# Designs tried in a protein design chat: VH-VL binders against RNA-binding protein 26 (RBM26). Part 3

Target 1, 75 residues: RNA-binding protein 26 (RBM26), of Homo sapiens (Human) (q5t8p6r532to606)
Amino acid sequence: TKLELRKVPPELNNISKLNEHFSRFGTLVNLQVAYNGDPEGALIQFATYEEAKKAISSTEAVLNNRFIKVYWHRE
Below, E stands for the ipSAE of ESMFold2; O stands for the ipSAE of OpenDDE; V2 stands for 0.75 times the mean of E and O plus 0.25 times the DockQ between their complexes.

## First folded at step 1 (VH-VL)

Design r2 (framework fv_rosmantuzumab; at its last look DockQ between E and O 0.14; V2 from the best seeds 0.00; counts 0 for: pae E 6.3 > 2, placed apart)
Fold by ESMFold2, look of step 2:
Formats: C-alpha cells, sequence, structure tokens
Structure r2 (fold): chain C 75 residues (1-75), chain A 121 residues (1-121), chain B 111 residues (1-111)
C-alpha cells in the first residue's frame, strides 16, 4: 500500500503539493516528506492496495515533473 | 504489433511552418508518451520534446522555445508536431518514437520511419 | 544541459572482434544505484533501434553479444563478437533530465 518517491525537487516536496496530486487516487493514510533524511524523497501510503496500484500505474507525471520516480516501498 | 507511421517528406521555404503526423497502431495509444527527435544530414540525434497522449500535456526542449507545438488526436491514435518560423538549419529527418512514462525512464523502444524536411530558399 | 561525449567517432573492426564504445556524461546520470543511460543502433536510411536501457538492460530481441556497463559519468557499450550485421552507427543517450541528449555517434565499419 506504500509508494516511495525519489528525485522530488525540494520546492515541490511538501505535504500540500503531494496531497494535491495523490489524493486523486484514493485516501491517503500516511504522507512523509523528506523521507528517511532525503530532501528529495517522500513516502505515500494509501488505504488500499488498489488505490496505490492506480497511482503507480498512472501515466500522469507527478507534479508535472516526469523525472520524479515512483516505486513500491519495501520495508 | 507496434507501429508508428509518419507523414511524407516536406519541402518548405524559410519562415514557413510544417506539421508532421505520426499514426500509432498495435498498442493503447494513451498509455505511452510520444517523443520527437530530429537528425540533420550527416549529424546525430536531437530531442525536440514529448507529448503524453492521455490528456495532451507536453514538454519541449528550450532550444525550440516558441517554435514547436505538439498535439494529438486520440480518436485516430495520431500525434502531431508543428515547427514554425523554419530556418535552413531545420533541414533534417524528424522521427516520432514511443516511450514509457515511468519504468524505462524515457527509453524510446519503437520509432517511426522518419519524415524528411528540407528548408531551402 | 548534460553533454554526452562519445568516443571514438569511428572505428574499424573485423567479424569476430571485440569492440568497445565509450560515452561520458558531463555530470552524473546515476541516482541511488540506477543509471539513466540508453544505447541505440542506427543503419543508413533507417530509424534508430533501442539496444540497451538503464545502462545494462538488454532490450527484448537484442543479441547477448551486446552488453552495457558503467555508472556515474562513464559508460561502455561492448560488442563481442562483432557480426556482419553490426556495422552501423551507435548512439548513447541520457534520460536523467531534460533536454534528453545523445552522444554524437560512433560509426562501426568493416575493416
Amino acid sequence: as target 1 above (75 residues)
Amino acid sequence: QVQLVQSGAEVKKPGASVKVSCKASGYTFTSYYIHWVRQAPGQGLEWIGYINPSGGSTGYNQKFKNRVTMTRDTSTSTAYMELSRLRSEDTAVYYCARGYPRYWDYAMDYWGQGTTLTVSS
Amino acid sequence: DIQMTQSPSSLSASVGDRVTITCKASQSISYEGSSYMNWYQQKPGKAPKLLIYAASSLESGVPSRFSGSGSGTDFTLTISPVQAEDFATYYCQQSNEDPLTFGAGTKLELK
């Protein structure tokens, strides 16, 4: 249910911007900016796997920046 | 079978515009980006920009600022690139190419056959 | 912009040889263990054909005599052994940032 973002420009790596983009795909239950000490990293957690799958499968560029990387988070 | 078929060769004078088409088949058109790349005679490859056919968003190489427009028609699975205010240095073969938006980091796996543009007085 | 310096500009080889082409980026195109480097083959009058993506991943249908390696700023395409159909021009391309940029090409010619 968790997606990890990388290469997020620091000026876009904030709760408001990330919520604006990702809430389209479902209910967010966790959102962490500057994840794991990386100013370009973020963690996005959806309520369900299906919502997370919709988000990672989307062709829509995250925050209009097609170089932001989206991965399944592995604990 | 994935295929990109481009419109035919064009001859233009400086100052004119050209619009090149790229018809896609064999895959879901809106699931992949379309990139445009050109190659001047005897030269290497130069990226012009991309369009996401799902929604029509674009990104352009700043070198072509204010001269390039990319569009698409999802009902015909066709992408278009228009280049205006043509100059002799725009003489090149223009390619469209398909790319994944997220996993292959814009590797261009299928290419059109190319459209030759000649800009001459 | 990231400049891609490809060398040599041309080289001659015989069928059966091992050939190495290098590509140097003006700044790192690797991030957290991933490298944003692609290699293409182009024959005269034809569109480029993708050979390798992500620096070392072989595209489907490409023979295993092609291999890619490198990280950071330094990357290599190796062809071993060279076959008759491999005489062509080869391009490296970075996909780490816009504008996407290509090397100037390496023409592989029959000795």
Scores: ipSAE 0.050, ipTM 0.768, lowest interface PAE 6.3, mean pLDDT 90
Fold by OpenDDE, look of step 2:
Order: sequence, then structure tokens, then C-alpha cells
Structure r2 (fold): chain C 75 residues (1-75), chain A 121 residues (1-121), chain B 111 residues (1-111)
Amino acid sequence: as target 1 above (75 residues)
Amino acid sequence: QVQLVQSGAEVKKPGASVKVSCKASGYTFTSYYIHWVRQAPGQGLEWIGYINPSGGSTGYNQKFKNRVTMTRDTSTSTAYMELSRLRSEDTAVYYCARGYPRYWDYAMDYWGQGTTLTVSS
Amino acid sequence: DIQMTQSPSSLSASVGDRVTITCKASQSISYEGSSYMNWYQQKPGKAPKLLIYAASSLESGVPSRFSGSGSGTDFTLTISPVQAEDFATYYCQQSNEDPLTFGAGTKLELK
């Protein structure tokens, strides 16, 4: 249910922007910016796996930026 | 005024490493990305990678991923690009450039004067 | 990677002329109303200079005779009227996807 973002521009790596984008795919239960010491990193957690899968499978660029990469988070 | 001043020309043998410096001035160094772009003689521009404002994150062209290392020193407002395992094809002018703050920092609005690297046996 | 096909490779013009340079991306570089296309000018022995960003936004200090247009995959840089100092090489560049990629360049020469 967790997705990890990388290469998020600092000006976009905030709770407001990330919530706005990812809430379209489902219910967010957790959202962390600057994840794992990476100021361009973020952790997004959805309520369900299906929601997370929908988000990562989306062809739409995150926050209108194709540089932003989405990965499944490894526990 | 914004300036990026790069280190001088380098001549290296194949297999060696080079580290180019880029000293920034005239702006808040820690607020902008630094990009590196090279240009082989008589050729076009090739993007190498970027380092984010804090220096905590980099993005490299996969072509160089295993050979390039970008760093920055806040105390001296200097960015560095190190390229290892040099080959003749790495002969080029290497530029540092400031990321454009008004558009994702992926446009480059100020450039260094370039550093010529010659790799030959 | 996104390939940028720039045309023509070279062209000749006279001062006062209207010139157009095109750049075609291998895939769309526009998203949600934004186009991630930049144009640069480079003169011999000098670093590139940013002219246009976001497809049509004129960089500060750049003369208004330079303009950019386009969306999706097709973009255009227009210089009108061409001035003596405009003879140089021009490059398009996409910023939509990593890695950043440039067109091969267009050399504008004096006729």
C-alpha cells in the first residue's frame, strides 16, 4: 500500500501538493515528505493495495512532472 | 550578477578520472539546482545530470550513471562533477548551469564558461 | 528517452528576414496545459544562452523578436526580424522527462 517518490522538486515536495495529486487514486493514510533523508523523496501510503496500484499504474505524470518517479516501497 | 566559474582545461589518459569545479556567485547557491551538460567537438549538447539545491539528491543520465558523481560544497558555493573511467569519447567541453527557478529547475538560465576535457593516449 | 528532432540542420537568412526552426519530440512533452520545451542560442566558443522556456515564455533580457510556440510534440522557434547578432546555433531541449534531451541544433548563417 506504500509508494515511494523520488526526484520530487523541493517546491512540489509538500503535503498539500502530494495530497492533491494522490488523493485522486484513493484514501491516503500516511504521507511523508523528505523521506529517508532525501529532500526530493516522499512516502505515500494508501488505505488499500488496489488504490496504491491504481496510482503507480497511472500514466499521468505526478504533479505534471515526468521527472518524478514512483516506486513500490520496500519494507 | 549571477556567475558560474569553472575550473581550467584538463588533459587525461583513458581510464583516469577528472573532477571539474563550478563556483557560483551572485545568488543564493542553496536555492537552485546545478546541471551539467557536455558538448563534444562540433557536436550538440548532452545532459549529464543534476544535483539538487541541498546536494542531498542527484539525477544522472543513465549513460553516465556508473561513472559520474556530482557534489556541492555549500561553504564555498561550489559544485563538482567527477567523471571516472574516462574514454576518448568523453573529450568535450563540460558546462555547469544553474537550474531555472521558475520552471521546475530543468531549464538552464546561467551557464559556466565551460571546461575543456581532452582524453587521449 | 525522448528524442528531439530539430530542423533544419542549417539555414541561411538575411538581416530582416523571418526564420523558423522546428523541433519535434518523439513523444508529447506537454502536460496539463504546460509544455516542457526550452530554446537556447549558442555562439562559437560560448556557452548556450536560454531564450525561451515553457515553450513560449521569453527569458528575461531576450529580445521580443524571439518567440516560441507549439504543444504536444511539435514546437517552433521564430526569429523576426533577424538581426546581425542572431547568427548562431540554436537548440531545443525538453524538460518533461529524465534524461533531459536536446535537439541536434540548427545553425543560422548569414546569406
Scores: ipSAE 0.021, ipTM 0.763, lowest interface PAE 4.2, mean pLDDT 91
Fold by ESMFold2-Fast, scan of step 1:
Structure r2 (fold): chain C 75 residues (1-75), chain A 121 residues (1-121), chain B 111 residues (1-111)
Amino acid sequence: as target 1 above (75 residues)
Amino acid sequence: QVQLVQSGAEVKKPGASVKVSCKASGYTFTSYYIHWVRQAPGQGLEWIGYINPSGGSTGYNQKFKNRVTMTRDTSTSTAYMELSRLRSEDTAVYYCARGYPRYWDYAMDYWGQGTTLTVSS
Amino acid sequence: DIQMTQSPSSLSASVGDRVTITCKASQSISYEGSSYMNWYQQKPGKAPKLLIYAASSLESGVPSRFSGSGSGTDFTLTISPVQAEDFATYYCQQSNEDPLTFGAGTKLELK
């Protein structure tokens, strides 16, 4: 259920902006900015796998920035 | 067979606008970005911008800001690029090209045949 | 903007030769083991054709005599051995950030 973001510009790496984008795909149960000490990292956790899969499969750029990378969080 | 087919050559006067079309076939139109790239005679390639046909979001090279508009029609799988306030230095071949929006937007894998624009008095 | 400096602007070669074309980015275009560099081939009167993506990945249908290497700011396209159909102009392109930028091109000419 967890997605990890990388290459998020610091000015876009805030809870409000990320919640605004990702809540379109489902219910967020956890959201961490600057995840794992990376000022360009974030962790997005959805309530269900299906919601997370919908988010990662979307062709829409995260916060209108197509260079933000979305990965499945490992472990 | 993936194919991008562009509209025909245009001759315009300075100050006019041009609208070039790019009709996609052979794939799901909304699953890939469409980029626009131009090439002046004897010169290299210059990126103008992109449109995501899913949702219609766009990103433009600042150099063309306020002169370029990109749109699409999903019912006909066609992307459009309109360039306004044309100058002689806009004389070029204009290409549309397909690119993946996230994981494969590193590359433009299929290109249209090009549309020649001549801007002269 | 990231500037892509491509060299040489032109070179002459014979069929069977090994040729190298280089491309230098004004800042790093690599991130965590991935490099956002693409190479294209363009023949007169035609649209560009993708040869290599992600610095070293060969596009489907492209002959193995084409190879790419490099990371960070310095990248190379190698053609070995050169065949008659390879005489064309080659462009590098970074996709690390907007605006996407191309090198000025290298024209490979038959001796």
Scores: ipSAE 0.057, ipTM 0.776, lowest interface PAE 5.7, mean pLDDT 88
ESMFold2 (binder alone), look of step 2: mean pLDDT 92; pTM 0.949

Design r3 (framework fv_rosmantuzumab)
Fold by ESMFold2-Fast, scan of step 1:
Structure r3 (fold): chain C 75 residues (1-75), chain A 121 residues (1-121), chain B 111 residues (1-111)
Amino acid sequence: as target 1 above (75 residues)
Amino acid sequence: QVQLVQSGAEVKKPGASVKVSCKASGYTFTDYYIHWVRQAPGQGLEWIGYINPSGGSTGYNQKFKNRVTMTRDTSTSTAYMELSRLRSEDTAVYYCATYFEDWSGYYFDYWGQGTTLTVSS
Amino acid sequence: DIQMTQSPSSLSASVGDRVTITCKASQSISYEGSSYMNWYQQKPGKAPKLLIYAASSLQSGVPSRFSGSGSGTDFTLTISPVQAEDFATYYCQQSYSTPYTFGAGTKLELK
């Protein structure tokens, strides 16, 4: 259910902006900015796998920024 | 110079599998999704699926979901589409394409030259 | 899945004509002021070439005689004036949601 974002510009790496974008795909149960000590990193957790899959499958740029990368989170 | 260069034509028997390659150059391979689209002779375009070369995540059209597998090799900037349990109806030209548009109006749309697949008994 | 209904299936025209091709989506493909509709041109033996993206934005290098319009479910590609190199097959395509879907195509033929 967890997606990891990289290359998020610091001015866009805030809870309000990321919540607004990703809540379009489903219910967010956790959202962490500056994830794992990376000021350009974030962790997005959806309530279901299907919602997370919808978000990562979107071809739309996150927050109108093509440089933001979305990955499945792996431990 | 952005290019997507595909592998050559294939002739297969029903029930076989085919693996088509798409080698990218002229851009950062992991920055844009690679989509696969096919076109049967004299017919229109049909979207098969995509791969995100960065994480390797894929999305498939339900019509192909249990027969298609998309992979990539970041060291060679190459994407692959494997289609199994081939039928005569899979006879088509298969294209890889990179399509991306963001809200700022930026677009990135490049197509490979196509790979012809013929499936016949 | 979003169905794209393209009309007409074929169209005959002369050089200098104004031609219109339409595409209807089975549901709205617009979101927050943007429409996720593209138009492609395809010539025999070649890959499709993008002409218009976001319903009305002309791709760099494409002649201004091509224009797109529409929003929601109804979209139009206009070619005016038609030139000899424009006789080809045209496809609309939605990128609003997966699976991406194309119209059946319109073959523009010389009269």
Scores: ipSAE 0.005, ipTM 0.628, lowest interface PAE 13.5, mean pLDDT 84

Design r4 (framework fv_rosmantuzumab)
Fold by ESMFold2-Fast, scan of step 1:
Structure r4 (fold): chain C 75 residues (1-75), chain A 121 residues (1-121), chain B 111 residues (1-111)
Amino acid sequence: as target 1 above (75 residues)
Amino acid sequence: QVQLVQSGAEVKKPGASVKVSCKASGYTFTSYYIHWVRQAPGQGLEWIGYIYPSGGDTGYNQKFKNRVTMTRDTSTSTAYMELSRLRSEDTAVYYCARERYLYGSPWFDYWGQGTTLTVSS
Amino acid sequence: DIQMTQSPSSLSASVGDRVTITCKASQSISYEGSSYMNWYQQKPGKAPKLLIYAASSLQSGVPSRFSGSGSGTDFTLTISPVQAEDFATYYCQQSYSYPLTFGAGTKLELK
């Protein structure tokens, strides 16, 4: 249910903007900016796997910035 | 092989709109982003925005967002850039360029020949 | 926006010289071993032409006398030896984030 973002510019790496984008795919249960000590990282957690899958499968650029990378969160 | 051919020079009055075309050939048009860049006389290069021809997704430089619209026609492999409410400061050569994107690293590998726009009373 | 500071604004050289143009980004444009820096050449009345992509990769068909280097915020384009057809304006470009931005250009002139 967790997606990890990388290469998020600092001006876009804030809870409000990321929530606005990702809430369109489902219910967010957790959102962390600057995740894992990375100022350009973020963690997005959805309530369900299907919602997270919908988000990562989207061809739409995150916050109109296609250089932002979306991955499944790995340990 | 790969070519981007742009429409001819335009002369416009302040307040008018202009629509520039960029016809692609020699590759799969829907597989590559098309960007627009302008250059005022004696000045450097300024990025305007992009269109992804497959879905029609666009992204604009905030400086132009209220006046620029990018579209495409997949049946003719043509991208368009329309700039409205023209001012004399919009006098420039406008280029379209194809983006080569490899694992998150984009660059403009092919450029159109440019379209000269002159805005004057 | 990422600001690209290019220097010098112009330089004079003779055929056979080694010339260096620098470009400094206002923030790092490198990520996980990749640098999002491109170099273009423009001759009067013509569209820009890609020379170098990803900081150091030479575009197909571009002579090996052109080379790029650097990472993070500091990047360099080297032309060695300069030939008569190299007198042109050179632009650096970051492709790390939107809006895409270019340096102000460096005009290479014959002495």
Scores: ipSAE 0.013, ipTM 0.713, lowest interface PAE 8.3, mean pLDDT 88

Design r5 (framework fv_rosmantuzumab)
Fold by ESMFold2-Fast, scan of step 1:
Structure r5 (fold): chain C 75 residues (1-75), chain A 123 residues (1-123), chain B 111 residues (1-111)
Amino acid sequence: as target 1 above (75 residues)
Amino acid sequence: QVQLVQSGAEVKKPGASVKVSCKASGYTFTGYYIHWVRQAPGQGLEWIGYINPNSGGTGYNQKFKNRVTMTRDTSTSTAYMELSRLRSEDTAVYYCARSDYYWLEGYYYFDYWGQGTTLTVSS
Amino acid sequence: DIQMTQSPSSLSASVGDRVTITCKASQSISYEGSSYMNWYQQKPGKAPKLLIYAASSLQSGVPSRFSGSGSGTDFTLTISPVQAEDFATYYCQQSYSTPLTFGAGTKLELK
């Protein structure tokens, strides 16, 4: 259910902007900016696997920035 | 050989909708994005949006977001662009074009283009 | 939106000349050593044709007399030597972010 973002510009790496974008795919239960000490990292957790899969499968650029990478979070 | 073949010219009244098709051949349709670009008479090129034929996911230029819908049919390798609530300013040649899609590595360059579909909006 | 300022709007040249067309982005369109700039050629009544992608990569089948250079905000398309079939309109295009945007075009005309 967890997606990890990398290469998020610090200006865009804020809770409100990321929530606005990712809430379109489902219900967010957790959102962490600057995840794992990376000022360009973020963690996005959806309520369900299907919602997370919809988000990662989207071809729409996150916040109009094509360089933001979306990965499945590895534990 | 890679080919994109578009539907024929359209004449519409203001307020109508138009749906233009773009039939792909000579490559794996789901492996490349299809973009739509228009050109008004004597003017330059304006990007409308794209569709990923594999997922059906789309990205639209905000200028057109509330009037444009892009779809595809993978069984016929055809992409569609529907533009609603037409205005005289929508008079243009509409092109479909193929692009790469490797996230950060992709350059979104248009290596193959359809021949264009002329749309005239007049009363 | 990223604005692409293309210059000149028109250019007169003779066969055998070296011509330069420039394109300026309103913000950097380079990222980690790559530049998201493409160049197209368009002849009247025809769809555009890709010449150069990634600022300097020549598309397959395009003659080597076409070359691209630049990074950040300033980019150049060079045609040398100009041939009779090169008289056309040229467009730059950024693909760094959506919406994708084009320059206004440069018309290359026979002198």
Scores: ipSAE 0.013, ipTM 0.722, lowest interface PAE 8.0, mean pLDDT 87

Design r6 (framework fv_rosmantuzumab)
Fold by ESMFold2-Fast, scan of step 1:
Structure r6 (fold): chain C 75 residues (1-75), chain A 123 residues (1-123), chain B 111 residues (1-111)
Amino acid sequence: as target 1 above (75 residues)
Amino acid sequence: QVQLVQSGAEVKKPGASVKVSCKASGYTFTSYYIHWVRQAPGQGLEWIGYINPSGGSTGYNQKFKNRVTMTRDTSTSTAYMELSRLRSEDTAVYYCARDKGFYYDTSYPMDVWGQGTTLTVSS
Amino acid sequence: DIQMTQSPSSLSASVGDRVTITCKASQSIDYSGSSYMNWYQQKPGKAPKLLIYAASSLESGVPSRFSGSGSGTDFTLTISPVQAEDFATYYCQQSYSTPYTFGAGTKLELK
């Protein structure tokens, strides 16, 4: 259910902007900016796997920035 | 087959504008970014900008930002690049190219290229 | 802007040789274990053709005699053994950030 973002410009790496983008795909249960000490990192957690799958499969650039990378979070 | 087909050669006078088309076929047009790259005679490659055909968002090289406009028509799977206030230094072959990766791909290479459109700007 | 310094500008070789082309970025183009480096081949009058992406990944349909290596700021394209159809101009390109930038090109010529 967790997606990890990398290369998020610091000016875009805030809870409000990321919530506006990712809430379109489902219910967010956790959202962490500057995740794991990376000022360009973020963690996005959806309520369900299906919602996370929709988000990562989207062809829309995150916040209209194609350089923001979306990965499945590895535990 | 996946391919990009560009419009034909153009001859323009300084101060004019040009609009080059790039028609995509063989893939889902809205799933891949389209880049525009030019090459002056005997010179290397220079990146102009990109368009996301899905939403129409663009990113331009600052060198061209005040003269270039990129658009697309999803009903015809065609991307356009318009360059205004032409100078002799704009004489080049202009290429459109498809971004290989989706937004989270590792290196965003350009895997499919149009055949090029030759622009000559002379007085 | 990230500058890509490519060397040499031209290189003469014979069929069967091993040739090396280098590319240096003015800053690191790596992120999270990936290098945003691509290599293209261009023949006269033709559009560029993708050879290598992510510094070392061979594009589908490209012969294995082409290989890429490097990370950070220093990258290399190797052609071994050179075949007759390989005489062309080669360009490196970074996609780490906009504007995308290319090296000035290396022309591989028959000796």
Scores: ipSAE 0.007, ipTM 0.712, lowest interface PAE 8.2, mean pLDDT 88

Design s1 (framework fv_siltartoxatug)
Fold by ESMFold2-Fast, scan of step 1:
Structure s1 (fold): chain C 75 residues (1-75), chain A 122 residues (1-122), chain B 107 residues (1-107)
Amino acid sequence: as target 1 above (75 residues)
Amino acid sequence: QVQLQESGAGLVKPSETLSLTCGVAGGSFSGYYLSWIRQPPGKGLEWIGEIYHSGSTSYNPSLKSRVTISVDTSKSQFSLKLSSVTAADTAVYYCARGRYYDSSGYYWFDPWGQGTLVTVSS
Amino acid sequence: DIQMTQSPSILSASVGDRVTITCRASQSISSWLAWYQQKPGKAPTLVIYDASSLESGVPSRFSGTESGTEFTLTISSLQPDDFATYYCQQYNSYPYTFGQGTKLEIK
């Protein structure tokens, strides 16, 4: 249920911006900016796997920035 | 431990589609980023693209219009298709696995497959 | 795209020498850089990751350092098995890019 963002420009790496984008795919239960001390990282957790899968499968650029990458969070 | 092995036709005609498969054995397939990297004879390395077991892909913009990477989790394999090939696509093609740690999310390539030479010739 | 430039392109050295290969990024990549060794006819193998971390099983004579956008790979006492081409690679941003390679050859 967890997605990890990489390459988020610091000016876009804030809770409000990321919530605005990812809440369209489902219910967010956790959202951390600058995840693990990475100023360009973020953690996005959805309530369900299906919601997370919908988000990662989207071809739409995150926050109109094609260089932001969405990955399954590695555990 | 974990081993990657490329397979596919070594000779492709100009304008056709280059197709390669990478088999992953001896370790976990799920949870890893899997990449294709190529090396023209006597030249350096060029990253082609990557895929995650979910099917999510990222491609090198220089090749994006011609590249498709896909995954078959049931067979622990992922594949590369490169369309409309020319002599410039002659290269050794490698598959590689991305390794990363929780602290950064960034990764490097290890292990690599042994590589397979694909020659584009008529 | 981030450009990775290696120096020198060819380095001739003798067994027992301390050799240093340099890699420069065209923009900041933090420490997100790996070094690979490639012998003729073989796949690249990992030597250093995160700019300075030695891969398990790689001899301790190998080390990496960083200073801003400049990265170095040092072999403290060159062995016969070390003659190969070395590549740096940044993994800070897409597309991932490699240096052009440094061929380390016998003097």
Scores: ipSAE 0.000, ipTM 0.618, lowest interface PAE 12.8, mean pLDDT 85

